# Ledger of designs, part 38: VH-VL binders against Cytochrome c oxidase assembly factor 8 (COA8)

Target 1, 167 residues: Cytochrome c oxidase assembly factor 8 (COA8), of Homo sapiens (Human) (q96il0)
Amino acid sequence: APERGAERRDTAPSGVSRFCPPRKSCHDWIGPPDKYSNLRPVHFYIPENESPLEQKLRKLRQETQEWNQQFWANQNLTFSKEKEEFIHSRLKTKGLGLRTESGQKATLNAEEMADFYKEFLSKNFQKHMYYNRDWYKRNFAITFFMGKVALERIWNKLKQKQKKRSN

## First folded at step 18 (VH-VL)

Design oh11 (from og9 with light chain I99V)
Fold by OpenDDE, fold request of step 22:
Structure oh11 (fold): chain C 167 residues (1-167), chain A 124 residues (1-124), chain B 112 residues (1-112)
Amino acid sequence: as target 1 above (167 residues)
Amino acid sequence: EVQLVQSGAEVKKPGESLKISCKGSGYRFSEYWLGWVRQMPGKGLEWMGDIYPDDSDTTYSEKFKVQVTISADKSISTAYLQWSSLKASDTAMYYCARQGWHYDESGPWGFDYWGQGTLVTVSS
Amino acid sequence: DIVMTQTPLSLSVTPGQPASISCRSSQSLLHSDEKTYLHWYLQKPGQSPQLLIYKVSNRFSGVPDRFSGSGSGTDFTLKISRVEAEDVGVYYCSQTEHVPYTFGQGTKVEIK
């Protein structure tokens, strides 16, 4: 039985954006685009008085962000690899070199590249469908918890006001 | 780190208006009551009133209700204490102070952070 | 208004000795949530007040263990187990149970 070489799926390194927001900031910060995913990471503020519900929301947002980063990092790597392979294959079929006479990287025309995009999207259709499904599920959950946190904040405010009025 | 930074010392004449500020940082400014406390020279502490910046709900001590106006701008995390007409008797140190709060508790637990104070001198 | 009465108003203590300050409120500071909204502050010379003890017996963050608060209802005590030079200042009890919030007269602690 031939040892199926475990295709080392080049997983994009989990690039934890080293962006550190200013220590004095009480807001969420948006970092620069990640080099692999091209997504801008959000640095979530952790309040001094974070409720368990707020913490849960924050964690869910963080997990969703990490999930998105990983998905798109991998997708972009796959896309780049397959694109390069496609270009090389097409150039070879045309009897063209990888470089032009001017030393520039040889490129395909827009029509040929359109074929690549169509094929790539077709090949990855199921993957994108599952991603979209899970994206909606995660965002629905986040929205739900945002609502709960909003209600909790209202309730906390009302409690404080009630105490103040009762005395 | 939680910090309250107040505006600088003021020297005014009787009858002049004054507005001093207190800027909060390092916490969710809109979700904490911010109080003003007066300290006359060589005297104790007097609570003047407080404000909840989120909706500008304001409470005054009866002693100060007609003398001062407390306001806040949550967009810049700043609270204000204002006089329309200063008196010589308004000469004092004025402190802003955050009223501490925990989500598991039913009420605030005192003034946990204080500004550096603003000295107001009213002299003819 | 709730009147907060501190005793003594002045205390001179030898370093390393204990100190005790009493605070009495004119009304109970016990809230319906079974918490008592009595607090202690220290104002060091030339500084802003700082929170020492909240809700009778809870030390605020960074407050040394030598400070302790006790009491119930209307009678409260702040104790310093061993007074240090840095403990010099005016101590205030305060209530936040009833509006308006009120402070004691202050107790000036000095070193002998």
Scores: ipSAE 0.758, ipTM 0.892, lowest interface PAE 0.7, mean pLDDT 92
Fold by ESMFold2, fold request of step 22:
Structure oh11 (fold): chain C 167 residues (1-167), chain A 124 residues (1-124), chain B 112 residues (1-112)
Amino acid sequence: as target 1 above (167 residues)
Amino acid sequence: EVQLVQSGAEVKKPGESLKISCKGSGYRFSEYWLGWVRQMPGKGLEWMGDIYPDDSDTTYSEKFKVQVTISADKSISTAYLQWSSLKASDTAMYYCARQGWHYDESGPWGFDYWGQGTLVTVSS
Amino acid sequence: DIVMTQTPLSLSVTPGQPASISCRSSQSLLHSDEKTYLHWYLQKPGQSPQLLIYKVSNRFSGVPDRFSGSGSGTDFTLKISRVEAEDVGVYYCSQTEHVPYTFGQGTKVEIK
């Protein structure tokens, strides 16, 4: 679900966070917010006894995280650039400078900025529609594999119990 | 990265209670049997019992069944061995050890990782 | 209970020479899955036991290839092709086929 605003003007890089969790952790870790996407990356634990099914789930979650971070990094960049262009254009139409007398960036009031937000949402509607569809598709797949992994872990527990009790 | 860290050495008097701990890290603690092994001074190894931390399913050697209690708290990846009333004959080194397994059934089903041991000394 | 009997109980070896330790179980350690749950451990002086060989002949991770195991049914052997100073300690066989799990008496290996 999209909740992020743009805070950056450069082209969003294609890449992952450099967060490094503790080496001896046996859990997934949630890192600090990525500076481009504002999303917290998950650093996934790789157990020593990782099954092929567990590996498939982990890789699917990693791929989905990368996809999601890239989308929001790009969208935040576009939002920031278009926001500044809108403000610049509207200030020029009013005959105002880009900087106040104190040298700070000039801006528009909340009512004037509402026009930008409406335009931005309208312009990017189809892109966000495809994002939402793909988000649900990916999350459905992840949930499916989570269920399969849960069943596999129950089966492994039962096998151990049976081996313990059998002659 | 599998590691089992036990609580420190204990010096006790007969009749006192004691609870020693074993904390597992680097693996999914609740999914492996964790056993306790006694080694009396100058003697060999004796399996005391084990626990499956996910549901606290516990197995005891008949020799130790009444003498000790094995428990675990999976939320902190820790297993415990405890006595309600120590005897001088309980003086020994106590190890925790993980019973290894693998999803493809190639695992050892033996004790693949051991704690450093907890020396318990019981003397009057 | 399955009794595990090791021979010899003590072994003094010249560095670089082979060593052999025997382990006999009172019952077969062959499980219905056709695997045999006999393991070997080394306890170096002042240390915890460490797994060397599991299920008769499989070397555990990090164990040098000079260690090998063999045997079947009730008779098992651990061989060290060339004993080194770091191999000093007490060797135990163990079974995990039947609860209660049991260990052999141990074989103390020393360098001459």
Scores: ipSAE 0.667, ipTM 0.877, lowest interface PAE 0.9, mean pLDDT 87
Fold by ESMFold2, last read:
Structure oh11 (fold): chain C 167 residues (1-167), chain A 124 residues (1-124), chain B 112 residues (1-112)
Amino acid sequence: as target 1 above (167 residues)
Amino acid sequence: EVQLVQSGAEVKKPGESLKISCKGSGYRFSEYWLGWVRQMPGKGLEWMGDIYPDDSDTTYSEKFKVQVTISADKSISTAYLQWSSLKASDTAMYYCARQGWHYDESGPWGFDYWGQGTLVTVSS
Amino acid sequence: DIVMTQTPLSLSVTPGQPASISCRSSQSLLHSDEKTYLHWYLQKPGQSPQLLIYKVSNRFSGVPDRFSGSGSGTDFTLKISRVEAEDVGVYYCSQTEHVPYTFGQGTKVEIK
């Protein structure tokens, strides 16, 4: 099965990321969920001896993470805004107020909210289709460069072994 | 920043075993040969051998081949130098050192970074 | 084994004056890649060795301009153009052309 760049978490607490990897780390790190996208960012390690191919891969992964975070942050905001607009519009056509008699926000029943979810999915179908296409395109590119970097590291290992054994 | 941090000084008796460590940080530990160098009191430097931590490929100086064991645990970026039975003549300072290289072949292939040393004293 | 021989074994230098250390290998240190794997280290009193010069003439990062290396084949030289107090210590040449890797005997450099 194909790999994705980041996972969404519906149960994790949301907060502004202040995570910093340990000073002496030589590994990529997965940080806490981003407040707006609810995705866990990767904090990329920059090695002392980084090759041009390794740099290309790292930058591509960084750009893909930024693209993915921007998409889901925008979608989360759009979902929230369109949900409230839907509720407002339906309450208004029924002649109902935006608040109950107790001052709480008025809401719709489960069947009416199901209508919202169907309309939201239908309205945003093309955006999600283009997102999925671009996600697979980016994932293919990342996998391709991962392969090239893996081969380069094998080659560097062999070169070192040859220099050592020519003694 | 590349660092090699060694375990602390040891005082041992002849016949005892000992394992000293060298922990690397700030670089991809498994991709560099890591060597051990002995310095007897008041004497010069002697290469003992080295290890490539990725696959534990190990090379020994013939002088030290049966006297010590070099090993590594790449999951914790640590290399080891071990004696099964210490002798008084093993009293020395022991350094670990990284063999440098660069992807464009401009690197030193010499020992570019050294640990602080581990003093081993063997006396009855 | 490649024997590395340094001369002199001890050197007293007036501050600000030049110093020169010679290193001779028992075999050529020229590799088939046309590079020569001869290096110089400084061990300051109470410290670990540190790399000064690698592959004959290349200054390692952070090493002052006053250090230079030269030579070819079996004969190599480390020069210090103006010796300073911080340059005191033992200098070693070393080869990584053939296993076992070997060091010279060391040259102790002191300030007069």
Scores: ipSAE 0.664, ipTM 0.874, lowest interface PAE 0.9, mean pLDDT 86
Fold by OpenDDE, fold request of step 22:
Structure oh11 (fold): chain C 167 residues (1-167), chain A 124 residues (1-124), chain B 112 residues (1-112)
Amino acid sequence: as target 1 above (167 residues)
Amino acid sequence: EVQLVQSGAEVKKPGESLKISCKGSGYRFSEYWLGWVRQMPGKGLEWMGDIYPDDSDTTYSEKFKVQVTISADKSISTAYLQWSSLKASDTAMYYCARQGWHYDESGPWGFDYWGQGTLVTVSS
Amino acid sequence: DIVMTQTPLSLSVTPGQPASISCRSSQSLLHSDEKTYLHWYLQKPGQSPQLLIYKVSNRFSGVPDRFSGSGSGTDFTLKISRVEAEDVGVYYCSQTEHVPYTFGQGTKVEIK
């Protein structure tokens, strides 16, 4: 039985942006766009006195960011690959070379490219639906924990003030 | 790292106004009480008052309530101590200090971080 | 106001010997949460005060193990098991149970 070569799915290398925020900053920082996903990574601040709820929120935000980066990096790579394959196949069918007589990369017309986009969107429709669903779920969870953290901070403030006033 | 950096030494005359500053870094400035402590030359420590920067809630020692104003600008993580009219008796070292708080602990644990101090000299 | 009384006000210690400082409050520093809000500070010569012990017996971060705090209610003690040259300065007890917050008179520790 021929060993089915496990097609190494070219996972986009997690190009962790070398952007390092200033060490003394107490704020979240936004890095430059990632070269694969084109998404700007957020560097989350870790407070000195991070509560378990704050930590959970930070982790959820980080995980969601990583998930989003991976999705779009892979999607962009797939798109680029399929686009190139489509162009090559159409040029070949037309009896045209990959380069024009002037040495420029041969391109397809807008109508032919519209067919590619339509086909690509149709093919990836279900994938985008699942992405959107999961995106909403993740963001809802993040928003919920943001609310909890906000309440915790209010409670901590009130507790400190109450102690100070009771004496 | 948590740091409190105070404004430089001041030399003033009686009757002049003064505002000194304390800038916090390395922590959530708005969520910690910041106090001011006076130390007269060769004397002990005296708590003057404190501020909660988030809502500018201030508490004063009765001794200092009329003498000074404590304020904060949370946007730049800076607290202030102000005199409208200095006296020779205001000659002292002034420290800002953060009142420590931990979520696992009940209540504050005193002043955990201190500024380097601001020497105020009031002389004729 | 809560009066914090330290004894002694001055202590001369031979390096390597133990030291003990007492602090008495005019009122109980025990809060309804069963915690006692008594703290110890060291002010080294020419420096800002630094927190040594918080809530009677808890060492602050970076404070050596030779420092220990004990006590309850109104009577508190700071102990140094082995005094080192770097321990020279003025020690203050302080309370944050009642406003206004108050400090002891300070205990000057010197090396013989």
Scores: ipSAE 0.788, ipTM 0.917, lowest interface PAE 0.6, mean pLDDT 92

Design oh11 (from og9 with light chain I99V)
Fold by ESMFold2, last read:
Structure oh11 (fold): chain C 167 residues (1-167), chain A 124 residues (1-124), chain B 112 residues (1-112)
Amino acid sequence: as target 1 above (167 residues)
Amino acid sequence: EVQLVQSGAEVKKPGESLKISCKGSGYRFSEYWLGWVRQMPGKGLEWMGDIYPDDSDTTYSEKFKVQVTISADKSISTAYLQWSSLKASDTAMYYCARQGWHYDESGPWGFDYWGQGTLVTVSS
Amino acid sequence: DIVMTQTPLSLSVTPGQPASISCRSSQSLLHSDEKTYLHWYLQKPGQSPQLLIYKVSNRFSGVPDRFSGSGSGTDFTLKISRVEAEDVGVYYCSQTEHVPYTFGQGTKVEIK
């Protein structure tokens, strides 16, 4: 499971980060954590000489990254909104304000917060089960195409060597 | 963008050794043959040999086979041309050049990108 | 070794006029894949060579339409429909059918 972000606040937009790798990179690049999903995006290298099979693998990896980042960005947003709603509701039930005397945001103790985490997990259980199923499906597909690309690259190397040796 | 950047000009005396370099960027360096081409002053182009950096498979023109050594370090995307004992007749411009190819067989198989050249001057 | 012979070795052209360079190989450059591995390069004054035409007639990326190549077997031609000042330099034909790869002697093109 990816990181869940306590760093995110109730801010509406969801999306993958705008990181750009160094110019002239010939490798995939791992960027900084996305603000909303807290996942590190991979910027995929597009080879000068990209085959259809390589393109398919790259697009599958891109689509999987986008799907995964969108899922966790939405979950983090939902988590943050429901957490604040829970805190506000419980503070009102206890007759307490939303801010302490010092002006700090009022919060609940660890035992009370455990109730929230249990409720949130239970409420979202089925969603996470479907996510896990789809995650494994996508990763098996990616691994399959990685194998096909590896074989294709070996074949291209052999073809070059064969052409260099005059027949 | 594909680039080949060569080491700087050299002034040497006969009998000295020399190793010049060619660094590739903007492409998968190890997947392309990289050739060396000599141009003597006021003369045309001569293919010296090449290397496939992935496995260091090396081919030499018979004319140059004993005179030079071609090598590569794919971890830093760099190829080398080396003399153990320079002669005055080695005075020339030396280019590295990539042999282009495409997965669908539409590629050139000629030298599609060239380095800027390294001038080697060998004199007393 | 395949010998590549260019004619003429020197060409002086009035700006805007056409130019034609011939290249002949000592052996056929036709490969078993039915493609012909004959290429043309331009070396501008003080610069490294650059690919113009590959496999007889294919223009490389960024090469103007005024350059065209033709030929088959052992006889090949590069044509410049209208020579411009930036076209000055030495033109080489080359083959990559047989190792060792070889170049023609070069054709120096200059503006009158």
Scores: ipSAE 0.642, ipTM 0.867, lowest interface PAE 0.9, mean pLDDT 86
Fold by OpenDDE, fold request of step 19:
Structure oh11 (fold): chain C 167 residues (1-167), chain A 124 residues (1-124), chain B 112 residues (1-112)
Amino acid sequence: as target 1 above (167 residues)
Amino acid sequence: EVQLVQSGAEVKKPGESLKISCKGSGYRFSEYWLGWVRQMPGKGLEWMGDIYPDDSDTTYSEKFKVQVTISADKSISTAYLQWSSLKASDTAMYYCARQGWHYDESGPWGFDYWGQGTLVTVSS
Amino acid sequence: DIVMTQTPLSLSVTPGQPASISCRSSQSLLHSDEKTYLHWYLQKPGQSPQLLIYKVSNRFSGVPDRFSGSGSGTDFTLKISRVEAEDVGVYYCSQTEHVPYTFGQGTKVEIK
């Protein structure tokens, strides 16, 4: 049985944003756009007194962020690859070279590119639908935990004040 | 790292107003009580009062209630201690200190982090 | 106000020897949550106070294991199993059970 060569899925390298927030910061930071996904990563603050609910929220936010980064990095790579293939195929069909006489990369007109975009969107429609569904599910969960954490913080504040007044 | 940084030493005359500051960093400033503690030269520690920066809930020692005003600006993680009219007897070291707490605990414990102190000298 | 009384007010200790400081409160520091809100601080010469022990017996982060706190109700003790040169300073007990929060008079620890 011929060993089916495992197509090395060119997984976009997880661009670990080397952005480090200031050590004295007590809030979340937004990093520069990732080179593959074009999404700005959030560096989440970890408080000294992080509750289990706060930790769960933070982890859920981190996982959701990573999920988004991977999805868009892969989509952008796929888009770029398919776009280039489309351009090459159309130029070849027209009997045109990949470079103009001036040495510039040959491009297609806006109408031809519109056909590419329409085809790409149609081809990826189902993928985008699943992404949107999962995006809403994740964000709903995050919002729910944000509410729980907010209530916990209120409770902790009230508890401290009650102790102080009881004496 | 949790840090409290106080304003520099002050030299004032009797009757002058003064406002000293304490800036917190490395923690959620709004969620911890911040106290002020006086130490007169060669004397012990005296709690003056504290503030909860989130809603500016303030508690004073009766001894200091009329003498000072404690305030906070949570937007810049800074607490203040203010005198409207200084007296020579106000000459002391003033410390800001955070009251530590844990989510599993019923209330704050002792002062876990302290500022470097602000020396206030009131002389004619 | 709760009066915190420390004994002794001064202690001269030979390095390597144990030390003990007593603190008595005028009222019970036991809260309804079954926690006792007594704390110990050290103020080294020319420095800010630092937390050593919180809630009677809990060592604060970075505090050496040679420091221990004990007690209940109104009577509390700070023990240093082996005094080091860096332990020189003034020790304060404090209560945060009742407002106003109060400190002991301080115990000056010196090396012989």
Scores: ipSAE 0.776, ipTM 0.907, lowest interface PAE 0.7, mean pLDDT 92
Fold by OpenDDE, last read:
Structure oh11 (fold): chain C 167 residues (1-167), chain A 124 residues (1-124), chain B 112 residues (1-112)
Amino acid sequence: as target 1 above (167 residues)
Amino acid sequence: EVQLVQSGAEVKKPGESLKISCKGSGYRFSEYWLGWVRQMPGKGLEWMGDIYPDDSDTTYSEKFKVQVTISADKSISTAYLQWSSLKASDTAMYYCARQGWHYDESGPWGFDYWGQGTLVTVSS
Amino acid sequence: DIVMTQTPLSLSVTPGQPASISCRSSQSLLHSDEKTYLHWYLQKPGQSPQLLIYKVSNRFSGVPDRFSGSGSGTDFTLKISRVEAEDVGVYYCSQTEHVPYTFGQGTKVEIK
């Protein structure tokens, strides 16, 4: 029985952005777009006096960012692969080569490509729905923790001022 | 790394105005009290006042309340000490210093980081 | 204003020997949060003051273990277990419990 070669699912490499913010920066930085996801990563600043709540918020933001990067990297890879397969299949059906007489990559017309996009969107509809749902859940959680951190900062400010005024 | 960098030495005449600066870096400038401390030649340290850059809440020592104005611009992480009219008695080294604090504590740790100082000389 | 009184005002120490500086406040520096807001600074010759000890006994980052602070209420002590040449300077106690914040007179430490 021939060993069915395990189809290596081309998972997009988890591209940790090599962008390093300046060491003296005290703010979040936005890196260049990732080559796979096309999303710009945020490099989160870590303050010297980071509270546990601030740390939790930062970690949640980072995890959500990584989740988004992975999703879109895979989605873009899948899209590109399926698009190429579609083009090749359609050209073959038309009796056309993959290259024009001028040596350029043969392309399909806008109508044929519209069919591809429609089919792709239909096929991935549920996947996108789940993504959107989870996106909202994650962002809601982030927003909630942002609010908590904001309140903590206000409270810390008030404590310091109160101490100063009471004396 | 936390750093406070002050403006350079000043030589002025009595009656002149002066504004010296202290730029903070390496930390959240708006969330720490920044104080000014005077040291007269061969003398000890005197707290003049401080400012909370986020809302510009300012506290003065009574000794200095009428003599100087403390201000801050959080957009450029800079605090200022200003005189409207200098006196010969204002000749001193002036330090800016950050009041350290921790999120789980209610009070400052004193002045944890200091600027290099600005020497102000007022002479006729 | 809270008066901070240091003793002695000058100290000459042989390298390797211990040193002790006392600081007394005119009022208690114990806050309602049960913390005591007494701090120690060193000003080395020609330099800015640097924080050594905060809240009586906590060493600031980078401060050698030979420095220790103790005390309560109104009486505080800074100890140097083995004085080194780099420890030369003026030591100040300070309080941040009451406004205005105040410093001691300073204790000049010299090497014999």
Scores: ipSAE 0.759, ipTM 0.894, lowest interface PAE 0.7, mean pLDDT 92
Fold by OpenDDE, fold request of step 19:
Structure oh11 (fold): chain C 167 residues (1-167), chain A 124 residues (1-124), chain B 112 residues (1-112)
Amino acid sequence: as target 1 above (167 residues)
Amino acid sequence: EVQLVQSGAEVKKPGESLKISCKGSGYRFSEYWLGWVRQMPGKGLEWMGDIYPDDSDTTYSEKFKVQVTISADKSISTAYLQWSSLKASDTAMYYCARQGWHYDESGPWGFDYWGQGTLVTVSS
Amino acid sequence: DIVMTQTPLSLSVTPGQPASISCRSSQSLLHSDEKTYLHWYLQKPGQSPQLLIYKVSNRFSGVPDRFSGSGSGTDFTLKISRVEAEDVGVYYCSQTEHVPYTFGQGTKVEIK
């Protein structure tokens, strides 16, 4: 039985953006677009007095960001690969080479590419549905924790003021 | 790292106005009380007042209530201490100081970080 | 206003010997949250004050373990188990229980 070569799923390397925000900044920073996902990573500020709830929110945001980065990096890689395969297949079927007489990369017309896009979207429809579902779940959770953190901050402010007024 | 940086030393005449500044960095400026403390030459520390930068809630010592105005601009993480008319008796070192707070505790603790101080000299 | 009274006002200590500073408040510094809002500061010569102890007995970050605070109600003590040359300065007790916040007169610690 021929050993089915484990198709090395070319997982897009989790490119940690080398962008480092200024050390003295007390704000979240947006990095340049990732080369694979084309998503701009957010560098989250870590406050000195980060509450457990704030930390949980930050971690959830970070995890969601990483999940999103990985999804789109893989999707873009798959798209690029399948697009190239489609082009090559169609050119071959037409009896055309991969390069024109002028040495340029042979391209398909807009109609042929429309067929590719339609097929790609159809093939990945379920994947996108799951992505959207999970995206909403994650963002709902984030929003919920944002609300909790906001309430915590209000409460902390009120406690401090109350102490000051009671004396 | 938490840091408070104050404006430089000031030499003024009696009757002049003055506004000194304290810039906070390395922390959530709007969420901490920032106090001003006077130290007259060779004397102890005197709390003048404080401000909560988020809503500019300000508290004064009665001794200083009419003498100074405390304000803050949270957009630039800066607090101010202002005199409308300086007196020779205002000659002192002025410190800004952050009142520390921890989420696990019910109330603020002491002044955990201090500025380097601003020397104000009022002479005829 | 809460009056904070420190004793002694000056202390000359031989290096390696213990030191003790007392602070008395004119009123109780015990809050309804069962915390006592008394703090200790050190002002080294030519420097800004720095927090040593907060809420009676809690050592601030970076403060050596030779510093300890104790007390309750109106009577408080700062102890230095072994005084070092770097401990020279003026020590202040302070209360943040009642507005206005107040400081003690300061205790000048010198090395013999």
Scores: ipSAE 0.769, ipTM 0.902, lowest interface PAE 0.7, mean pLDDT 92

